VHH binders against BTB/POZ domain-containing protein 2 (btb2). Designs and how they scored, part 5

Target 1, 284 residues: BTB/POZ domain-containing protein 2 (btb2), of Schizosaccharomyces pombe (o74778)
Amino acid sequence: MSMNSSTEISQEPSIMKPVSSISSFVFNAGFLQGTFSDTTLIIKGETYHLHALFLGRSPVLLQKLIENNPKGDVHYTIEVETEDPYVTKESCLFVLSTLYCDSPRIPAEVNVCSVLAVSDLLGLDTLAFEASSLIEKSIRPETMESVIRFLDPNFEGLERLKMGMYPRFTSGLFNKAIQVMYNTLVSNWNTEYARLLCNLPFEVIKDLLESDKLTVGASSMARYKLANEIVKMRASFRKQNHIEGKGDESVVLAFDEGSRGIQLVHIAPGAESRRKIWKATSVR

## First folded at step 4 (VHH; framework vhh_6qgx_2)

Design s45 (from b07 with E105L)
Fold by ESMFold2-Fast, scan of step 4:
Structure s45 (fold): chain B 284 residues (1-284), chain A 125 residues (1-125)
Amino acid sequence: as target 1 above (284 residues)
Amino acid sequence: QVQLVESGGGLVQAGGSLRLSCAASGFTFSSYAMAWFRRAPGKEREFVAAISGDSGYTFYTDSVKGRFTISRDHAKNTVSLQMNSLRPEDTAVYYCAAGSPEYWLKLYSGEYDYWGQGTRVTVSA
């Protein structure tokens, strides 16, 4: 299975029109057709036929062009290695295309997280900050799962992360995502947040529901009811999808100083059955 | 007052051919880049092929390259998509789109200014 990122230009331009705009020619003949390409760029196994002059606008690619062609050859070959899953063929094609124009804009349909990842990879700070700004403005219940997976791919917990992925560009995103989640969880837990809440680790759910930042009302009973419903939803989801947990999840009331009146706990698998068997056998 | 009207869709057997046409009105047709997008049932709209205005440069998504051919006729104000060696995976509603000639390769639907209502293509196994 080959991924072909090369463009195919098959129809010859009209000879009766001797002049094209510089921008149009550079983009159409240079980027799309690869006319007079002098550089083979390989990113994550995908090959691009491009031009050193325009790639030099990226400080990372400029450095690689200098380092990887010490012979002074007319044709360059450079490789950028990455294991970042957000670096995709589509995002590379878009970001590389911005090097062939003077006023790029990020389209609404392109994955902005992927644009940020490639911009970071290629040292395109202005584009990376623009992508970050667009992500921040898009944070809402409907997009929260995607944003959380982008910032915290290992689900290490919102409170525990000091910085997300691509920390130079995402510090504002982290705080905004946390704020939106805590402010909107009560109204969205069984709709927009249902899938996210079912997929988060127990430790993260525990931190979230026990947090003093979560506004559920003034009483511990309101928080208990919310936490209990979320735990039930998680249990149903696990049964339906055959997911093995670390045991049954449960919510208990807690009256210790510094708590918000509830505590989430794990019950060991089979503990309830063992207790019932024990009670049966202990009856005279 | 820009209008794009697609035609030529229908039911065809795998390995068959169809020719889609898009009639353009209400603008200077020759200066605009034209494209075909498709939307399969339950999927998002995806790019298929594009043709530039005056220069006639063409670009195709990899899955249709060598099987589909995009062309335009300035006298008839039409852009056409000749689809050969059709596969069940080509089943979709096909849309004609028009956009700015500047930086004409646009792979995402939001980059195009004008859209037709679509024509349905069904390829049976």
Scores: ipSAE 0.000, ipTM 0.308, lowest interface PAE 13.5, mean pLDDT 78

Design s46 (from b07 with E105M)
Fold by ESMFold2-Fast, scan of step 4:
Structure s46 (fold): chain B 284 residues (1-284), chain A 125 residues (1-125)
Amino acid sequence: as target 1 above (284 residues)
Amino acid sequence: QVQLVESGGGLVQAGGSLRLSCAASGFTFSSYAMAWFRRAPGKEREFVAAISGDSGYTFYTDSVKGRFTISRDHAKNTVSLQMNSLRPEDTAVYYCAAGSPEYWMKLYSGEYDYWGQGTRVTVSA
């Protein structure tokens, strides 16, 4: 203020923009700008400059902050180690940002599988369950291979698929995925599902093709034709990629014990047929 | 009726500059965070830059940081993107976006409620 300034300056209050809201300041200044950062967080070799107060909302990070408090140090350094390929810089940035805002929502542009992986890593159960729900709702032919690979990246088999890699959050996803496969296999086996079907273990293929829930034509012959084409595709894939099998898979027709002319389609593992001549007919 | 109209796109040589502008109408402009997104040929829409409602905070994607500058003029209800040292990889349709009436910046396209029609930027090699 100067004594030469207008004495009327106090007559009319200036219209001033209010101080940023708590939410705006915390997210904009705190998270995005790194204002007053007091914590160096290292995840999978990536460094983040953040705040102990907000990181403490993660039970995993809170425990590390409490353990790494040497006698009133004003700056924290904590590390979370992981070899999980779904833990990416982009997913970490998003998940850490949720600690700096109210009612976080997972945007359509973020990899939801990666969000689940980071949420599990940091003990953010609510976000992990939300991610799992979004994965479940996204299951369709175009996303099926991605979902199955998320549940069982090494194609270990049915038990892994039922659990997924994050069992607390993923154990329900395979049941939804297999129901979608039952209804869409006929129209997608040689397109969206081709690579997936070639990589799935025998037990999974057997369960899928023999299921009475599989939507195919009204006759056992329609199921037999579909199963035979898929088995041939799998055999060609193994031959082209020099993958050793335990023998060639085969499709056989079998009579239902209680049937009166009803035939069932069965998928058999390699080297099952004792007589080649009987392979295409009922052998029970 | 909320409306966003982009302008300033065009053809420039690599190393050149362009200034994009977005004129906003139908709402209290100063209450909204604003952002620029872009979509390159054959690619998905990506975040470029954002500015908070108070003009005190800006955020940029790594690939444009130090080359692009976002700013706003509350009196004119405009947000601008000054693009310097342009590269062929910056070739895209650029979109202006406004969020809900909040001051904080948003980073993902699904978080913005209002969108412009886009303005084309082509950077020749």
Scores: ipSAE 0.207, ipTM 0.641, lowest interface PAE 4.9, mean pLDDT 82

Design s47 (from b07 with E105Y)
Fold by ESMFold2-Fast, scan of step 4:
Structure s47 (fold): chain B 284 residues (1-284), chain A 125 residues (1-125)
Amino acid sequence: as target 1 above (284 residues)
Amino acid sequence: QVQLVESGGGLVQAGGSLRLSCAASGFTFSSYAMAWFRRAPGKEREFVAAISGDSGYTFYTDSVKGRFTISRDHAKNTVSLQMNSLRPEDTAVYYCAAGSPEYWYKLYSGEYDYWGQGTRVTVSA
């Protein structure tokens, strides 16, 4: 190693503070500077100059390193193919950097959904579960649309929403979203939440509006009014955006035969949305 | 010994552009990460963008992705922030920072070793 201006400058500050720890050196010199890189990793056409020893902490990357082990050369070249739009360069940098440090924390500045996607891609289960936990804790009326789009970006329906795109990590998120939706439906909502309600599958809307967990006013008429407003909003949204439905959605207010005097709200495609008032002496 | 001097701030209309520059002296530029942070009046300092040392990796906060570009010139020991499509919300004092982050989260946390005095950017509606 020859002495140079960099070495001379670095030596002077170090007299006043301790020598770098192993973890600090590995992260700074290894990851940030690429010192002694022995591996070229390609993800979605973007190249990263890294180290086999640290990449081996990922079970997915370890397998690729074993399969593509160079013979006679000291350099590895491995590729991870994905069409996942949530896999971004920024999130790859963060997730790969976690292989170069202890107890990483997901910063507020990175997209947590993208961190989950990359963690799933690279087999980093602990980080993926941490990302999922942060998404769950972030679910509020203001973030609901983003979470629903993350779970079901192609509007495939209720089963996709229940699983999400990464089922091992996302399968519990929709249950939390539903609980927040119950609470939000009893108060005023903003335009973004109204748009979310228009994009949800019919089965979700039906389950929400028919649920006994939805506490709307003291009367069944309050529930009927809310359901009717939502169904009308959904119909207008479909017409305006040229979305083909499986028939018209409607709200039916009916008495429970087993408990006469109690009015229940039922929502069904193609049924006529008219109120019916029944007397104790009405025909069967 | 170590000095960071910002320049390029000013007044611009919404949708306009500005280029901020930071001149660094007194250390080996290529071995340090360089970052831009901003602070609006009455608010906490927030991360904007960073560029790593020799690897040249770039990092951005979500609100500026696609609008701002960070770059460095090793020969001139400068880091620049090209700000396009400026919004009133971008109004702040912008600070240049330099350091050797020990962990990934320190790139965002503002735990940098050296800081400039800041340059003011005002975006009118």
Scores: ipSAE 0.241, ipTM 0.650, lowest interface PAE 4.4, mean pLDDT 78

Design s48 (from b07 with K106L)
Fold by ESMFold2-Fast, scan of step 4:
Structure s48 (fold): chain B 284 residues (1-284), chain A 125 residues (1-125)
Amino acid sequence: as target 1 above (284 residues)
Amino acid sequence: QVQLVESGGGLVQAGGSLRLSCAASGFTFSSYAMAWFRRAPGKEREFVAAISGDSGYTFYTDSVKGRFTISRDHAKNTVSLQMNSLRPEDTAVYYCAAGSPEYWELLYSGEYDYWGQGTRVTVSA
């Protein structure tokens, strides 16, 4: 085997059986066995022995092959550097193998987020869009926290969540996630949903509870009561799990039209911030 | 009516050999990929070996490579797993699977449509 994989292919000769199809031969002898390898590819310190002809199907790898072999050497050495934690050896093996296949499918057991990361890294748009579609279809209350953390692992805020870390493929996923959350917020909460609400970033909870798409009743008081319950639950959760925040989360009544009657705020210790918020709020 | 029936399991001493067989019926055997998976007591199902449909290339998990051989007999509609140099760690219930996966999909139990009931292999130390 040319690669550090738990998989190896062996051809079993048979006088009665036809020879392998082109696609089967290419995948088997080329990818899995490394027959006539002419390229050493290094991704994130891992080495892969592959073929320029098939790697050229990646626009990123094709560019590197062209740049690194101006004199037409018979062997190529190219490197792709990344600090992306979603780029793993297992996902690289899968994604690189798709360059040796006609119509690859993403298996159910593979980490789809990692497939998206590697596909983005290598410029494989069709595979990246397929991975994004699978992530979108997997959005449900049980997977919501994982999706939110995938979109914004560095806690940059709402703008990052809307775009995701791979904007060409992940923009719009947050909008689908939020639709699921609106339904979750108005349902009876079980332990799983309560834990989800406690683990979501403040900016996400703020966006949800201040949204006109959330219907909890005709009065600002109904929305205030829901928001206050969630904020208290989140505070209890943080205390229990020793999580430090940027001040206390709080809900205030807001009579301006932009916030649908309430605002969620971080109130620093002390009365000045609360007083400023109250003064800034127009009373109708 | 699709059926997969495993046979050939049993008790064997470490270092011994065993041949598992899976008889398939109810579908066009030659176009389907066939695989063996195993489940040790208290553990999840893991991939062992697979043979592709038309091209007949074979996949093995690293722990059995060089010791196990998967093969198929189109005339008998059977897939076999020849198990040599058996180790106590090979003790498990072995399952035959059939379906239409290709390439890397052959490694994943979720990609197979049909499953046998399993046959037990016990390797004593």
Scores: ipSAE 0.000, ipTM 0.360, lowest interface PAE 14.6, mean pLDDT 79

Design s49 (from b07 with K106Y)
Fold by ESMFold2-Fast, scan of step 4:
Structure s49 (fold): chain B 284 residues (1-284), chain A 125 residues (1-125)
Amino acid sequence: as target 1 above (284 residues)
Amino acid sequence: QVQLVESGGGLVQAGGSLRLSCAASGFTFSSYAMAWFRRAPGKEREFVAAISGDSGYTFYTDSVKGRFTISRDHAKNTVSLQMNSLRPEDTAVYYCAAGSPEYWEYLYSGEYDYWGQGTRVTVSA
């Protein structure tokens, strides 16, 4: 638990020494030192000097090696294109290194979300499921912002999405994240969730606070009070950071089938809220 | 019983050098990987360097590459860390560790079975 983030993964050219085990030799001489490299792999502009034999353990890379057979040259050149911001050089080095290992473990120094992204890119299902499981086990209020940004990088809203990014591997993680968020939001909204709630777009906050998944005390007034305090916190944040937005955010009581008794609205610029429809809403 | 005893720590000026040594006893030294970790004041423990038991493959954290050299002497059952071009940010308690990590597990303090008590290194500006 006492690991420092200053430790980095990198390929290190060095003099090769004989080793007693195949796995140690393959990892140290083959992967780390690039000894007898026969393949140039390019991912997102970064170049890796590797071996076709070991890259063939990835179904994606195997297909590219077959399609790009050099036919008379002894060296392969293959490229994997991606715009995924979670695909990083550090995580590519780790994931590619697993092709040179027997039963590797995901190290603490590597971003697990990035490991999942690269594993998905390279068709490494077992590693992708392992990464997803580790992320799921790490979910708590303090880590929720990072998890939500990973699953929903454009902040389209968890209520609008049926699954997050990398859906083949993250459906369980997505459901767990939603459950943990809603179950703990009421007690932690102004502390662990404060930054996340201030950074979310209005439409996403609207969907979140109007959701039937959010359980607040027995009355519609409890939900109104919670939503009002969150909206006030967001207004203070925007004022402090000089963000003007579309106009003032507000919460009103609403008499609509399918709602939890409240509605979040934008007030037209410069207008005072006269939209309170409290008389039209049944309060318990 | 297994024992790891560090020595060689002390006070040194920036740009200077120190050599840390770790004497190992009570186990088959050649079968174990050896590593150095450090804990700076007010910070958590971090990986510094490691050397494999079977071939002497070496691993370093990026901040010490080219400045520190890890080595082992099987005849004396010792692992050493030669620290050159020391910086104030190298100030820490340095710990010797022994274990059987594989691949990237060399970077995990939790993968090492045996630990020394530590030796203090202070680098003045």
Scores: ipSAE 0.191, ipTM 0.571, lowest interface PAE 4.2, mean pLDDT 81

Design s51 (from b07 with K106T)
Fold by ESMFold2-Fast, scan of step 4:
Structure s51 (fold): chain B 284 residues (1-284), chain A 125 residues (1-125)
Amino acid sequence: as target 1 above (284 residues)
Amino acid sequence: QVQLVESGGGLVQAGGSLRLSCAASGFTFSSYAMAWFRRAPGKEREFVAAISGDSGYTFYTDSVKGRFTISRDHAKNTVSLQMNSLRPEDTAVYYCAAGSPEYWETLYSGEYDYWGQGTRVTVSA
């Protein structure tokens, strides 16, 4: 997920060679060489010379072909507009090439998050579900930040994290990420997770640190110490990066002995100080 | 017992040319796809060019298209990369690779079974 191929596909228009199979001909002569191309596809300002017949395997592109050329003229020009930063030229080339193949596989070198984004854009559900499955299987401390950023790139909060930007395919990924964090947070919070913990919304930090699933021990004191260090780190990060609109976060140890959760105090920003004491919450 | 040995690297001025060669042994050369990949200082390995096995189709990354030419000599069991109009950003260690990738897999380093040790190319401004 962190490593993405920056390679562009480009084949010289050389002397045509016979190929041993229909699949090889379709991919090599059709997609790579652009032999008998009848369609100009524009995605995010990039131009692709392709074939209506194969693009028609995408329900989204099929609709655009029909709508933009209702008379069925020989040459088609269609455009797909998107502001999605995960839609890249490299991911478009890969995903479009799958329309010229029978059994596409997502190579390890391809950015699987970008493949999911383009698959969603073009209505390729099977490929999108495959990409989502690969993301889920790849969640570990080193990839956690990339996955969380992919689910909520605009820092909208917990509801966005739960659904992701492509809800039909990404719902459930956050739950897997949180399960991995429950098992690895204590050992990695000050190394692999430091930056991620500084950027997660307060409600996620609250739920994570108060969860019975977090492996920190049965003692409320152990949990309090961990939570206090993380909250201090978050405060220092905000101060040094001049992040506005957020009040001070604090950790309150439960007054009633035997309480397993921690209570968090959130101070609202502004001239008026306002605090909410949050009760411990069991997650999942 | 497959072996790939690169040669032809060196130091060259911007705008100059170099020809890299890769000698292959230990397999049925004509049936395998052959490719060149490069790794620049501080960067990841990237695809440069490939030539398919049985069909002989050639593939290039956009940044080198029109400047680099990949070719194959079946009689000598060699694949060559002619690099023209070299730029400082072409500075890298260049690796020869062989395998049986199909489709887009031809572009990805993980899809190749055999690799050479690499040859260094330095382009000065």
Scores: ipSAE 0.039, ipTM 0.437, lowest interface PAE 5.2, mean pLDDT 80

Design s52 (from b07 with L107F)
Fold by ESMFold2-Fast, scan of step 4:
Structure s52 (fold): chain B 284 residues (1-284), chain A 125 residues (1-125)
Amino acid sequence: as target 1 above (284 residues)
Amino acid sequence: QVQLVESGGGLVQAGGSLRLSCAASGFTFSSYAMAWFRRAPGKEREFVAAISGDSGYTFYTDSVKGRFTISRDHAKNTVSLQMNSLRPEDTAVYYCAAGSPEYWEKFYSGEYDYWGQGTRVTVSA
């Protein structure tokens, strides 16, 4: 309908309708529609059409805007390169959208580990700490392998696990994870934890199985039996996957004569240690 | 004034395909996010897929990723859901929704402004 034509559509609702809220307008017109976009952002080969004003809320993106277009050009082009597999298009979209709204929450439908990775990449500390907190609260047998792989994707060992891949935000997550492992290993070693236990480095398995915090039966024999089953599972996995090593891991049951013959369970690398299964330990 | 009309539901065997369509009228189509939700017998309504306005950003629930594809046609004011490799668990009434989310969580929340009456999808084993 033109201005010169009669209209059958009511004009009252449009006249009486309040203006869009800042949050609704900025999120919908700005972020989702790309209205008045002045910046092309490239992250890991994916292109986003956004706004310098809102991207400036990220200290990392602000620095790139200043450095790559300091003369105040009409249109900015900036790039963030990364090899991080946790930086995904889905999580980039979510994290970038937080720059277009106030006090966003991380929804259950987005990968929280990926949100942490992108938040770290873009210098969004508050969001990164929120993601870390959510990861900590989500730790249970069903999520354990994902969390451990997030902290140490190449299974480098304890040092990496304690730091994680994003140390400013992931330090301390392993402490929560290992406590859950201590309490749930007996019921999950052959199910939820099977693949994880087969991939963990020897030193991590040794520390886990020898820990006094590990909830097993009341006797050293219960710990010995659990450790032996896990070591057998690891040995089978190595053989089936043709993984080279110094030999099969072994569980040693030793007697501490200084403690009136109390039995101690030790995890040892290689076949030589199996010969010590009946060895008494003297600690004086 | 705003109307959403779904079509394309029906009965299919497991492994089959269906294409749902939603015709929108009475609003500026490109300004609204469009979504599909479903409700299985005896269950609550759940999110399936969404597509933003002009940017065309797509969102999926984990169980349908790789099997379902949401798309929109701005010239025809329609949003479509291509459903492949259907499973008995996909049996539900599928609803089209339109809204203007204020932030990311709203895409999944079911807090959309306008809803269609639904179209039934039955997947037999």
Scores: ipSAE 0.418, ipTM 0.727, lowest interface PAE 2.3, mean pLDDT 83

Design s54 (from b07 with Y108W)
Fold by ESMFold2-Fast, scan of step 4:
Structure s54 (fold): chain B 284 residues (1-284), chain A 125 residues (1-125)
Amino acid sequence: as target 1 above (284 residues)
Amino acid sequence: QVQLVESGGGLVQAGGSLRLSCAASGFTFSSYAMAWFRRAPGKEREFVAAISGDSGYTFYTDSVKGRFTISRDHAKNTVSLQMNSLRPEDTAVYYCAAGSPEYWEKLWSGEYDYWGQGTRVTVSA
């Protein structure tokens, strides 16, 4: 008679998750552990084992789930193709994890620009707008180059573009970024800011310095002085770091020879601007 | 009783490699995220790397990314940290941790359920 003793099994204490919130359980067991996964998601060649129910919170993924298996089969396989360099494995993991929790917060350690890119890719409007807002608040001398590269990856000039990347979420950011850049250029001039401005492409600097949005005192001479200081600092930086340009950048104060008192500040690359020449830019 | 036992620490020259191992017992290993934290002399404990349960997602602090690799062996109930291109600033006591994160930040916040006693790593210049 060993049946009663053989049904009594001594076990090491097992870890059992206590009763927790649905979102906490879903994040840990669902997202991190992959428990009961029914979906294989492939983004940019990376594979994720997830759940159709939670991925359905993304309108883009929901549509792909419906298209891939309209009858609701046992296991889904869906793929999202993108050439966007801001869509990274790390940011995909973070953004996908937000589908498995309540009220997600974008932590300081995550690349906010990449979060916006993935949020745009997956149709997560609220997260994309939050990321855009954080990018706006993050505009400082130290982050200026990365923000410009994000909004204007081909360096075409902010004013000339009319819109930046991810226009559904960045239209307000694009306009505000231009304003913040001009305010930062005027109000926060120091050695670190000057050094970072030296890394910006000529077209971006020209666009910023020639803009009517740049308020530097009440006179064209104040604008000329600022532009001249920036151009000199850029030249010194290029010389110090052995960066070759198409000749020296320079600031030209332009006059309409027929107009009284109208002066424009013009930033020019190359040989024709090495002299401080008075020109009538409106004659072109 | 949950136990986490670290091993593999020691003295190594800058540019060298070490492999840390953590043997886990007393719980369902695959249901827990495993992490490595370190504490340099006179500093607070900082996150190094983490690996999720069955999904195997890996997370690293910027200073070790590309140099350290975290992995787990479900058959042996172990988590390992392969440390390459070691620098003097990597000198610290390294701790193994096990937890059930409730959201993203818990993976690196140091709010893990169980901790090992630590293994010392000294990198000489």
Scores: ipSAE 0.361, ipTM 0.715, lowest interface PAE 2.9, mean pLDDT 76

Design s55 (from b07 with Y108F)
Fold by ESMFold2-Fast, scan of step 4:
Structure s55 (fold): chain B 284 residues (1-284), chain A 125 residues (1-125)
Amino acid sequence: as target 1 above (284 residues)
Amino acid sequence: QVQLVESGGGLVQAGGSLRLSCAASGFTFSSYAMAWFRRAPGKEREFVAAISGDSGYTFYTDSVKGRFTISRDHAKNTVSLQMNSLRPEDTAVYYCAAGSPEYWEKLFSGEYDYWGQGTRVTVSA
């Protein structure tokens, strides 16, 4: 049994620092330490001990809190199911932490694509748009392939690529990637850029080479020569790396009124289009 | 007075292991995030790993993920860094830090409130 001594009573108040800010307390004590946790959140089997008050800043989590606790129990348990491979424990920790912050920013240390995926999952539109903007600003020749694969991981083709995996937030990314490709083709043709072109989807190469935004020489033959060199290079690269494509890539001269003068075709084994051309030329 | 004391440094061959420990005193240990930073000769200080308070969330720089494990012992007021599969590039002075981060970036920045004196780790090729 202890009682305050004269020494303890006479101790001077020592405030070496100002009282912690609301932001500091909420982030450190609330998020990092889990002080006074009232909610168990499960995402992809990972458990987080958090607070209903702060999770309510997410419209998705707020709805789950309301739906899964109709009795008003003291402790909440909610879960979010997803098969999205971009939703990782690390990205969940960061995105959930933004609910405990005033004016959160996406730092260089987190995977921005994964932040976009989790933000979409939790209905955090502002953070998702910020993530998309950062991806867009990071697009350069060295990162372009990674962005294209993020937009179309299953290689579903040009329409999917234009929409992106999270279409509300990624609609501008394809246009920026294409712009970087046009500039690279115009300014410098070298072996490093050639390797990049070998790894991009056929639909991207087709759109790029058939575009009127690409200015190559003074004739249709210059564009044909460039496109033929690119498809030949792509074919050689696939053979050397034992990569099976959907079919042979080819360039044909287009006899239209347009200044482009070429068309890229992806011919599947069996040449279905040739059979229809032959049938169309027959008088029945 | 807040004090952090590191131990466990030394000389080790590439592929070997070392366990660093940091003993904390003079504050409410559970109220602070704890981190390890390192400084190699001729380089600036860099983040290695961090652990939150009671939630136990762990954070690592990419080059040490899967090789290093940070842990916390609240009863002994210690934080430890288990370093496995050591490489010559891991050679550095390792510093223990304690802080109350106000936002995410502070976990990885050199903006911690308290620092130890450091312990030297040398990995020979």
Scores: ipSAE 0.551, ipTM 0.808, lowest interface PAE 1.6, mean pLDDT 79

